VHH binders against Probable RNA 3'-terminal phosphate cyclase-like protein. Designs and how they scored, part 5

Target 1, 375 residues: Probable RNA 3'-terminal phosphate cyclase-like protein, of Arabidopsis thaliana (Mouse-ear cress) (q9c578)
Amino acid sequence: MVMMKKMKGSQSFRQRLLLSTLSSTPISIDEIRADETIPGLRPHEVNLLRLLEIVTDDAVVDINETGTRLKYKPGTIVGGKNLVHSCSLSRSIGYYLEPLLLLGLFGKKPLSIRLKGITNDPRDASVDTFRSTTLNIIKRFGVPAEDLELKIEARGVAPNGGGEVLLTVPNIKTLSAVHWVEEGMVKKIRGTTFSTRVTSDFEHSMRFAARGIFNNLLPDVHIFQDHRAGAQAGKSPGYGISLAAETTTGCFISADTTVSCERPDETGELDVEKKERSPAEDTGVEVASWLLQEIEKGGVVDSTHQGLLFLLCALSEQDVSKVRVGTLSPYAVETLRNIKEFLGVKFAIKPDPLTGTVILKCTGSGLINLSRKLS
Key: E = the ipSAE of ESMFold2; O = the ipSAE of OpenDDE; V2 = 0.75 times the mean of E and O plus 0.25 times the DockQ between their complexes.

## First folded at step 1 (VHH)

Design b04 (framework vhh_7mjh_2; at its last look DockQ between E and O 0.10; V2 from the best seeds 0.00; counts 0 for: pae E 15.9 > 2, grease 31.5 > 24.2, SAP .7 > .668, placed apart)
Fold by ESMFold2-Fast, scan of step 1:
Order: C-alpha cells, then structure tokens, then sequence
Structure b04 (fold): chain B 375 residues (1-375), chain A 120 residues (1-120)
C-alpha cells in the first residue's frame, strides 16, 4: 500500500502519469483547468489514460463529471505485441511516444504497437526526430538496438491526421548509469522533408533553404525527401522538416517543425507574386537556424531532450550518472521537480562557464523490471 | 598567411610516449580554439581533442586517458602529449584551426601533418 500523492493543475500531465506508473504511486490531481471556459482534461489527456489501460493490467482511472479531477492507480506494465491505438487529433503521436517508450522498456513483454493520428506538428517532437534522435539517446543507457524501432508507414498532419507508425521497444532489466559529458563536434547533418496532400515542391523548397544555411559550415549535409502519396499521405495538406546533427562523440541534436495548411496553393501564389521567400523556404531557414542555436547552446542533447535525459538518469541503476546539457529549458526544470516528487532523486547542478553548459549529477533510483518476460 | 606546422613525429615503441608540437603563425593564436586530428593509413579522420582559448580541454572519450592537449600562447604553440602508445595509434597527426566555433568538425586551416609510427 503506497499513499496517494495529491497534486493540482494541468501541468506535467504526461510526466505525472508516467512517473506514477513507473513508481507504482497512486495519484489524485485536482483543479484541472477548473476556471477555464472549457474546464478539465483535454481529449489527448483522456486518450493517454486509455493508452495506459492498453499497455498495463489493472490500472484504475476515476474522472469526475467535469473532468477537473483525476484519480489514477497505476497498473502493472505488460507491453505486448499487435497492439493498436488511435491517438487523439488534439495532439500529435509525438505526445504519446516518449511515455510509451519508457513504459515499454519496463514491461513484462516487449512492446509492439501501431499508433494512428498526427505524425508531425509544431508542438511535439516529430516521428522523424523520435526515430533519428530520441531512440539514439536511450541506446546510451544500455538499451539494445535490436527491436528498438519506429516505422513511419503513413504521414498525417493536423487537423485530420491519417498518419500511422509502428513502434517496437525491447523490455529491459535495468538502465545503465552514464558518464556523458563530451559534446564532440558536429560532423554531419541528416534531415527529412515531407509533404502531404500538396506538391513535392514544398519538400524541395525546404531542403534547398536548409542546405543554403549549412553550406558554409560543413560539407556532410544530406536532407532526404520522404514523399508520400495516396493512403500514405494522410487526410490534411501540410509539409514539414526534421534535422539532426551528429557529433564525433555520438551525440544527436535535433530541430523540427510542421506547417498545416488548408489552401497551400494560395500561400505559394502569394509568395511568388511578392517575390519573397515561399513559406516552405522560410520553414527550412527557420528550422536550420533552430538547429544552429541548439548546437551552440551545447550539451550532449538538445533542449527538448533534456527532460528525457534526466528521466533516464533518475531511473537508472543505483550508480552515479553525470551529464552535460546546455541552458536548462523550463521543461527540463519541471522534469527535475517531478523526478524528485516521485522518485526522491536529487540532481547536483554545476554550471560550466568555459562552455556555457551545465553539468548534472545524480544517483539513479535503481528501477528494476521484476516482471520481465521474454517473447 | 595562416600557417600551422606540426613537428615531433617519428618511430616509437609500443607503450612509449611522444609529444607533438604545432607552431602557428599568420593569425592571433590566443583568440582561436585549436584541435588535434589524426588519420590512420586507409582510415578516415579521427578527432583527438580541442583546447579552448582559456587553456581548458575536451577530448574524444576513447582517447581521454591517453592524451593531453596544451597551449603556450606566448610562443603561439599547440602541444599533444601521448602516452601508452599502441600500434593502433600509428597515424598522421594534424593541427587544425576552427573558422566558426569549437562545436563544429569543420576547420578552415589544417597543418601539413606529422607522422607517428608505433612499431616494435
């Protein structure tokens, strides 16, 4: 019998459910958007609870009439194969991928799940970034590369989605502690451009613009066009770009975005008429610039992956992990608070003025997957 | 004219030590990040480490215990100390100057290189 933790508000909803489940700690969340015009849990939050019920046994979810209070008793993480989940269109599949990844690692069985919905949006990490960057980060913690894969079978953008991915995650016994302070130097950039229900000209424009930014910085730049047609192109017009830099020490730094549009031809005509960069060219320049900013911030991960890095350190074996990151993001700071709340793990934080980075150190909680069962 | 001239290479026995030097001229040496890079016969370039303007260093993790990079700004000279040399350390060693920032593996100037051969 673990005491129920009481919390308030809508903040950290994903991490609260994730850490509740991994620590087997029941939670009660009150005052969820209680004073908003549309109060309570959002569709993607309810949908995440449904996903947790699919990948766990005996989870108990109790939501009040207004959706402003949630009582959650976590179940045992099972995993399993041939699972299917339709993600809410209020957020991208990327919203679900990080918690699914971490839960899958500590499942009774390996995880294989088909996720349907929005593959790319500007709010959450794209399925491309997850594949190129997120999965490489977790390999550093001793996760086997075998059966760790994300297949992009169809792309779909907001509002109507129609995208589809297959995620496979091996189950592990424990995560290994890391000493990961060497940033290395950026030696190559890889990227992907895509479009759905619009011409491949959007892919070409983003690629050309991004390459223009990188041309004077390094020679090894390859940006792939992942053109999809018919059923693989989802239900809404849009386009996007994902970029990842790889360092000499095996670090991956990423940036991505996606543009959803109802009338892409009208937008293209306007840009051509005014002799300004097309919206797609602007998108390519913007994401390339964001990648440059992330690289110059330093650290072994980009700012959006700091939270995941700290979660992995805190969940690892009872040994010391030491990691270097750039300036802490608000999400990363929030992650550290949630880690302390659920796992009791405290990080020692020391700025490094020579590089403009921050070094964090902790002793892992020693989470062991006692229910692990091979296929 | 920017010039980087490496020296100190040669034949060394396994387990031995060697110190390489790089004499820099044609630019304000103290204002730039410097790096050592090597290329073994038939292989690609391998980054060894970098040294900041302050004298602080960062190394390739696989080489960190085996090498030390230092600089003498008064002499415009960069050094690479190597210990416990193995046959696998046989390579041409290059001194390099960054044109952008120390976070990019793209250098605007390279030296001619100096060859280190580890053989019994």
Amino acid sequence: as target 1 above (375 residues)
Amino acid sequence: EVQLVESGGGLVQPGGSLRLSCAASGFTFSSYYMSWVRQAPGKGLEWIGRIYTSGSTSYNPSLKSLVTISRDNSKNTLYLQMNSLRAEDTATYYCAKLGYSFRWDYFDYWGQGTTVTVSS
Scores: ipSAE 0.152, ipTM 0.589, lowest interface PAE 3.6, mean pLDDT 88
Fold by ESMFold2, look of step 2:
Structure b04 (fold): chain B 375 residues (1-375), chain A 120 residues (1-120)
Amino acid sequence: as target 1 above (375 residues)
Amino acid sequence: EVQLVESGGGLVQPGGSLRLSCAASGFTFSSYYMSWVRQAPGKGLEWIGRIYTSGSTSYNPSLKSLVTISRDNSKNTLYLQMNSLRAEDTATYYCAKLGYSFRWDYFDYWGQGTTVTVSS
């Protein structure tokens, strides 16, 4: 009796669930890895469905015996406080933060949720990147700054995690359209290193190497250390670095990486061959180089935030948003397709030959928080 | 004082190969992106490509099959390898250092250039 939007395949799982929930569109997804040796939904995908059941009321999830077919009837986004979710360790907390940040904005109540799992992993944006860059992008669309917050209470890396963050998201009525085309020039770089169950010397090595790249390019560079011990260090050894560049017009461009270290013997704090270049130094150079590459591509966001930018534009009030980005990533193109499929929003895409960047324009879908209560 | 000195130009037969060098001094070479640009007689400047500090490269699509940019940070030297040269590749080739603004293909320092002539 219920009409469902029919879809196939495992691609875009997070975005399909996000857009299904925001648009109140039931979906049926068939052929989820149907021809693979291990067919069906993965543990982190099932775990995302459980998270949706925590933050919504009356969602209906029906998965067949092999996991190759999902029927999802979205619920009403409620939010609330004192919520706790243990994220699957097959992906990081960042996998879940991306959809959750948008869902929380359109809840009946403000969201306060504690997420447990992996805080830093190269497959997803780190919790540091969410705090330094992602939240600032969202704030451009009219979200109150004081009520949007991510606290890192413990760090955890693969394989065993043990990290914990507290996410606070205000509920809003609508998102504001934006005119955001001026990149400016990089004026400062900020960063955070972390270390868990390894010596903090790894952080020094990463900072030193990254500063060696940046000091010849601009004067205002500051990278903070975040060494964690005890319970706040999670259950696995690791280290990493997250960087953000801020421009004169308020753009943020990010890069991050994480190295998960296994302890070889009674102590794994030092390199086996002390005469060789430290892996931490190489990590610092790599992330600094990636940041510079993202800056060189242009645009008001880095390539990893293009999808979020387009989602925010498409969800905004029925007014025109205009944004500049660098070369569209495969994920960004996939995002544009999903936006059209669920929201009916099409982007006008025009290359800018003077800068080598791309301008995108759309009229927002005008999503209104129907669940929001005046109080 | 920043200096960029190109070398390795000369006469080459069509279909031949040539490697240009750019010796850099007066700045920390390993910390800057570098580029090659060329100017054929009577024509405007044509961007060839850019090399990042990581060693990764971005090329003008019309030249991508003919050129390879590399760097040796220990020798403060930028290289341009050109293969399968044609008469239309006759030009003065310049080494350029990217400046403070990371967004554009405008350069703050240029070399004097080295001339490549491709003729049968």
Scores: ipSAE 0.000, ipTM 0.124, lowest interface PAE 15.9, mean pLDDT 85
Fold by OpenDDE, look of step 2:
Structure b04 (fold): chain B 375 residues (1-375), chain A 120 residues (1-120)
Amino acid sequence: as target 1 above (375 residues)
Amino acid sequence: EVQLVESGGGLVQPGGSLRLSCAASGFTFSSYYMSWVRQAPGKGLEWIGRIYTSGSTSYNPSLKSLVTISRDNSKNTLYLQMNSLRAEDTATYYCAKLGYSFRWDYFDYWGQGTTVTVSS
């Protein structure tokens, strides 16, 4: 019987649950925001636990009255078809997609799930980024492309959401180790603008502005428009843009943002620092510039995908993975710590001063989906 | 100082083969992508292909069947093998060092070039 791992604090909650489940390691987390004005688990965290209960069998979730203590015994990952989950509106669907993608890979059955909530939010990777970038990264690790899909059926922004996506994830036996150090050259940029409950002129402005940034850099730039109306436009007004650069070696670098009405933060407080709605043109310029910055940093993934990359490497077969990334993000560093804690996988880290990038090497944990039913 | 010196150019008959070399110095050759480009008389620059640090290659689709790029890091040398040469392949051939800025096709240094003439 695997001893319960005792932890404290609210940090890396999502990742801890993910790794707990993948490693079949029960966890106890104490002092979850115990000293905060609003103590305990947040709505999106509780909602994530519910999602885990949907996609697993025999999971045990025990939360105390104040939400400051959690005992979680992970169940067996099952997956299944035609599942439905309503996400909390305190975080976007992207918050849930990351762990769900990885869990889905190691289920007994393939996963098909409808997620309802917010599709685009600046706090999380957008559903567009998942489609354009995240799924492509996962495919590099030997995941069949034909069975991995994210469909956007409706868009929704904060605060009221109304978005809906359909995720399909194949269940695999094992992830493949990767030698992924060649960044290549950017050969094309693809993007998507969206608008809900506002005029499509906002999309045009963002597209034009973003394109203006790239005109002298790369000719192959296409930004598509996804204007939604009616039921497909969710319940709140908003707009945004997602961009992804593809390199000659198959790397994807992404940047995205969303402009919507303010919603209460995790504490129910309004983030006062959120500046007045930036003009659509400025939003376009900002995201385009962000993309260029991410490209400039180097690496085979952007800074927001470093954590995922490391998880994929650590969860891969017992072979050596070698990857190149830019400057390590705080999230990436935390991810490395959690990986070590739950999986016992250590990364060798070697900075490359010539390029400003970092090379990471590890031997995968060799996670095998033994319960996989051959369809 | 970064230096790139091409060699191996000359007169060749149609259908012939030629191997060009580019000697690199003044930088860590093994750490950079390299490229070959050419310029025919009266025409613009044409990209031939690139080689990554791993040795992987990418080619102009129009030339892919006719060219092979390789590198010897121990000798700091880039190579371009050309086969089945045609009159239209007459050009000055340049080796170029790729930069890292924006990860675009950015050439920060060029050689002086070596001239290849394909003629009967």
Scores: ipSAE 0.015, ipTM 0.291, lowest interface PAE 7.4, mean pLDDT 90
ESMFold2 (binder alone), look of step 2: mean pLDDT 84; pTM 0.845

Design b05 (framework vhh_lunsekimig_d3)
Fold by ESMFold2-Fast, scan of step 1:
Structure b05 (fold): chain B 375 residues (1-375), chain A 120 residues (1-120)
Amino acid sequence: as target 1 above (375 residues)
Amino acid sequence: EVQLVESGGGVVQPGGSLRLSCAASGFTFSSYALYWYRQAAGIERELIASITSGGSTNYVDSVKGRFTISRDNSENTMYLQMNSLRAEDTGLYYCAATRYFGLYSEYDYWGQGTLVTVSS
């Protein structure tokens, strides 16, 4: 007899669905934005449910008239090839990539899926950050490198997207526990600048400004300009930068942002003054500074990747994982609560006053992909 | 695997009646909101009627009082009872299914359509 887990509110929607699916735990969520001017589920949340149905068999979704109550019975994770999903333009592709990566690892078949929408925005990690940083974190847990890939085929920013990526994820039997406490020293910085539907001068300006910040700190800095034209440049004007630092111990620390030159809600009916743009150089300086701040915080991952790191540890074989992180982000704390709720995994958390970092330790839940097929 | 199959279309005189059916397979029918769309020649596809998983109905003004949408969860079938048909009701009728009534973005599933012709 499987009991339905009851929850309330809009918090952790993405992680609740992810952990529900991985643990095969039916859920009922009530009071989703029930008292807001526009109540209920948002377009990106509904679109995530569609994505779950694409990558699973026999998932059951029941939403009430106002979208304020969801009953979700998870299906079996299948994966598969030649899948296509059009992401809601209310969030970037990055919103969908984190749960997809974890779900794909525990599928019956390897996953190959084409995702369309917004590749870069200021809210979610960019597709560049996923490629440079997120995939390298996942590889640390025993995932084969050759089959874990994200290809950026077209870029698109808010509001109209037009970006496109191809995600490939191998199916595995289990994740390996990690001992990952040595931060090492930064040995190189790699980055990507891009622009869509505006001059490539924005790419140069961001690159020049970011390199200026790093010039006195280390010599191995390469920031690429990913110039794209026509259909590969999406449907909206904007520009962005992604930076990743690699350490001598194989840690990847990242920072990114994107500036959209148009509002998502622009209809032409409103006399709305156009947003003032920060100069591209200011964007380059800001992101370079954010990267240095993340490095100074310490830990084997940046603040935005702490949640994923903890999910990987909790899903791993029934052995002890030990990881060092900087100051815990609100998202990371929320992730720890959700892990305990769905997987019963509790982390031992010990501050390290010598370094200003925090060491977390857990015994993995031992999730085994029993439906795994090799073909 | 997933299918929506419309039936019941045909030629009818003005003032006549038709009952359309939409048979569903491959998903949990009772959990979905269901819709009838009409596409007339040279006109954008228009929402005609909807029914939520809970049974609440909505209609476009031009069909209100003449059309009745209903569902039978035991048979995985949705119906559109069309009375007092007018020439303007001529078109291809599509059924569609989605999990989010009132939060419309895109529909999860569409049928291929059934043709209704109101003509003397």
Scores: ipSAE 0.000, ipTM 0.161, lowest interface PAE 17.9, mean pLDDT 86

Design b06 (framework vhh_podentamig1)
Fold by ESMFold2-Fast, scan of step 1:
Structure b06 (fold): chain B 375 residues (1-375), chain A 120 residues (1-120)
Amino acid sequence: as target 1 above (375 residues)
Amino acid sequence: EVQLVESGGGLVQPGRSLTLSCAASGFTVSSNEYGWYRQAPGKQRELVAAISGGSTLYADSVKGRFTISRDNAKNSIYLQMNSLRPEDTALYYCARHLYWGDSLYAMDYWGQGTQVTVSS
């Protein structure tokens, strides 16, 4: 029996629900945007609670009339096959993937779930980044590669989505502790460009521009064009790019973005030469530059994956994990606070003055998936 | 930390124009999403226009009449509203979203809003 934890505000909503569920800790969140003209929970936050009800049993969700207070009693994580969830169009599918991945690992059954909505947007990590980077990070913690997959069946961008992915997650007993401090050298860059309801010239322009940034830096760069048509191209015009760097020590560093268009192009480019870069070329240059910035920051993960890395360390067997990261992101710092609050795990943080990186150590909480639970 | 301050609202006759301004302060990256939202009395909030990177998006009800733009040097967003109609009457909000592909880092920042009233 755990006493209900009381907390306030809209911050860390996903992690609060995730850690509540993994630790079997009931929570009460008050003052959710209480003083705003549009108070309370947002559509994507309510939709995440509905997803939790799909993947768990006996969860209790109590929301007040204004949406400004949530009482959540976590259920048992079940998982299951042939699940379907329609994600709110107020956020991308990427908003749901990280908590869903971690919950799926500790389910009674393996998880297989079809998610519908926005696959790529500028606010959340794309489904491409999740597939190329996020899934490779969790494999380091002893998660088997078998049945760990995200299939992108249809792409959809804001505002109307129409994208669709299939996420498969094995259930495990425990996560293994890691010693992951060697960054290695970047050995290759892989990427994906896509477009929906606009010409494939957008894909080519992003690819060409991004490749131009990597010229003379490394030879092994391959950026694919994932052209989608008809039902696989969603309901809204747009384009995007996802890039991932792989190092000699098995680190994956990523950057991505997506642009929603207000109108479709007529037929694409008729002339090759332009006085200024197209928006697609600017997007390719920007994301390539972001990737280089993330590589220069150092660490075994990019800044957007630091939170996941720390969650995995804290959930692992009761042994010491030691990891190197670049400068801590605000999300990473918030993640460390939430870990301490729910799991009682405190990280020792030591700057490395020679590299400008930071080494973190913790003893895992020893979360065990009791997959054969009696009713 | 980012603060958003809207200005430029007021009472205007149908068919006239207004320009709304949103001044952001703090440190931001150029690839942030900025949007103008509105809420009419007794209605839900709706997206009016958004700008992200080199692309813009408009609600069908305002397309061809409203234009969103930004000044990166001033860290400001503008909404040029032409051919205003009584149904455009609402409280208009500016929002900014941080982008690094992670929603737990990316916090929505909202201004206080600026009232636009279109009446004869």
Scores: ipSAE 0.000, ipTM 0.128, lowest interface PAE 19.0, mean pLDDT 84

Design b07 (framework vhh_7nfr_2)
Fold by ESMFold2-Fast, scan of step 1:
Structure b07 (fold): chain B 375 residues (1-375), chain A 121 residues (1-121)
Amino acid sequence: as target 1 above (375 residues)
Amino acid sequence: QVQLQESGGGLVQPGGSLRLSCAASGFTFSSYYMSWVRQAPGEGREWVSSISWSGGSTYYADSVKGRFTIARDNVKNTLYLLMDSLKSDDTAVYYCAKGPYYLRDWAFDIWGQGTQVTVSS
């Protein structure tokens, strides 16, 4: 029995639960949106707790009547196959994938889980980005490529989802430390456009516009159209694009977005709300431009993956990891604070003013999967 | 001021049917998800059903699936709940709420005045 760690507010909810579970540290969070018009935990936050109960044994979740206080005692990570979880439509499946990937690595059994909900939205990384970029980052830390897979079976956009993915994660003993400071040169760009419940002209327009940006800069550009029909096209009209650049040193840099043609109002204020549709061509240009901006920022990962990179470094064997990233994102800074709080791992941060990048070093916590049968 | 006014409740026998209406004013009704929420005597609020702003998507609590139908008329700014095969467990005050199903009762920002549904012999 360890002392319960006390926290306040809604910040870092996902990472607090993840790091609580990985470190076996009970937590109590109070004052969760206590002064907001709609107080307390949001549906996706409650739904994440339900997912934790599915993938762990003996977790204890105690939420007060208003959702403004949570007591969480983490269980043992079990994993397992033939699992199914319906994600809350208040956030995309991407909200759940990052913590789930890390938890699955330290399970008693390999994880195989079917996740249902929103596959693509503008807030969280898309399932396409997880498949093209996130999994490749995880593989760098000694995770077997054979059993680490994300299959996109159906697409669904906000508000009504209807998308579906199958995630498979091997269980490991430990993560390997990395030395990953060479960015290399961009050698190819791969992308995917999609549409749900609207014409494939949206896919064509995004692809054409994005290729127009890249074709004069790089010869090896392929943007695919993932045409879905019927049940595989979800329940809401929308369209989106995901792009990934691969470098000569095996770095993956991504950018994505999705436009929902139907959206709920999420504001508590009485403002006049409008449903907005960005022109598909403009969406293609915007995401292509964001990708080029991420490449220009430098680092071995894009800004959205910095937090995951630091988590992997901190969870690795008790050896030194050294990584190069661009300017730190707010999420990355928050991630470093949470790592220190739960794992006691501190990063040495050394800016490189000549490149505008920063090098981070840490000694991993040496997390060992004690439930694993292999040595 | 934003207002939601429920009507159509009443006393019915088990197996009976009722149609509830909610008249909305003070906001752009056609731009928002709408929901029905109920509160049984001495109990907390329970989400019942939600409908997208276009009417193209509907959601139902497991307890009412196959028995209740949610609908909307964006020209008349009116939300409907058609209730069939009513059970004693459906006895509650029914409220109209602005917001999508996945925000549940603690996440709704506008409540109506309610309409009483009583299912008894």
Scores: ipSAE 0.000, ipTM 0.128, lowest interface PAE 19.0, mean pLDDT 85

Design b08 (framework vhh_ozoralizumab_d1)
Fold by ESMFold2-Fast, scan of step 1:
Structure b08 (fold): chain B 375 residues (1-375), chain A 120 residues (1-120)
Amino acid sequence: as target 1 above (375 residues)
Amino acid sequence: EVQLVESGGGLVQPGGSLRLSCAASGFTFSDYAMYWVRQAPGKGLEWVSEISSSGSTIKYPDSVKGRFTISRDNAKNTLYLQMNSLRPEDTAVYYCARDWGLYTRYFDLRGQGTLVTVSS
C-alpha cells in the first residue's frame, strides 16, 4: 500500500515528475495556476507527461477538465531504442533533456530517443550546452562515456522549431559519490555559433566578438561555426552562441543564449536600428562576459548546473558526496527542497567566506537500478 | 476541512476482538472506495481491507481473511473494521484511508491512526 504525496501549485513541475518517477512516489498536485486568467497545466507540462509515458511502463496520469489538478502514478523506467518524441514549441528541447538524462540512467534498457522541436532558446540550456557541459558533469558520477551522447541533427529556434536531436543514455546500476571541491584553473574555452534561416555573417560576428573578449585572457580559445542549411536549419530565423570553459581539474563551466528573429506580429528587420555593435556582436560579447562571470563566481559547475549536480549527489550510493559551488541559484535552492521532499536527503551547507563559494555535503539515497539489463 | 478520524483501538489479549470506526468529513464519502491499512512497528504500510463506494465489493488479504470484516455507512459518513481472533502480529497503528481513484490500493488521504496492541 502506498499513500500518494499531496502538493500544490505550479512550482517545480518538471522536478516533481522526475523525483516522483525515480522514487516511485505517486503524487497529487492541486491548485495548478487556479487563480490565473488561463488556469492549469501549460502545453509543455502536458507534453512532458506524454514523454514520461513513452519512457516508462504502466504510468497513470489523470488531469481534471481545467488542468488545475494532476494525479500521477509513476511507471517503471524502461528506456528503449528507436523512440521519438515531438516536444511542445512552448519550451525548448532543453526543458525535456535534464529529466530524460536522469531517467534514462535508471532504465531497464539503454535509452535512445529522437527529440524534435526547438534546440536553442534563451530560457533553457541549449543542446550545445548539454553536449559540452551537462554530459561531462554526469560522467563524473561513474556513468560510462561510451553510450552517453547527444547528436544535433537539425537546429530549430522559436517560434516554429524544426530542430532535431538524438539522445542516447546508458543504463547504470548506481551513481558513484563524488569529492569535487577543486575548481582548478581554466585551461581552454570551446564554443559553437550557429544561425538558422539567416546569413552565416551572424555566426562570424558572434565568434569574432567573443574571441575579442578572450584573446587577451587565455591563449586556448576555439569557437566553431556550425552553419546549417536546408532541412537542417529548421523553420524559423535566428542565431545563437554556446561557450564552455574546461579547467585543469575537469570542471566545465558554460554560458549560452539564442536570439529568434521572428516573433508574433514581427514585421521589422533585425538590422534596422543602428547600435554601437550589431545585435550578433552584442550577443557574442554578452555570452563571453556571462562565461567570465560564471568562472568568477567559482564552484565546480556554473549556476545553471547546480540543480543537476545536487540531484546526482542525492541519487548516488549511500556514501558522502562533497561539492563546491558558487552562490546558490534560485533553481538550486528549489532543487534542494525537492530532493528532501522526495528522497529524504538533506544537504549540509557551509559557506566559504574566503572564496564566496559554498560547500555542500550529503549522503546519497542509494538509488539502485534493479531492472538493469546489460544488453 | 477534508479529514478522517479513527477510533476504537486499544490493548487486547490474543483471541480477542476490537471494532474500529472512521469518521469522514469535508468530502462526499459515498463517492470513494475506502481502505483499512496498518503499520506495525518498524514495518511498511500493509493493506488490510478494501470496500467499494457502494459497499458491494469487499476484498481482504489472506492474512486477515475470515477474521476481519470491513463495512460502511454512507448516510453517517463512517467506515468500520470488525477485528476478531486477534493475533500478536496484528499489533499496528490502523489507518482509515481514502482511495486515490486511479490505481488499485493507492490512497490520497488517511487519518492520524488508532493503535491496536495484541499482547499477553
Scores: ipSAE 0.014, ipTM 0.511, lowest interface PAE 7.7, mean pLDDT 90

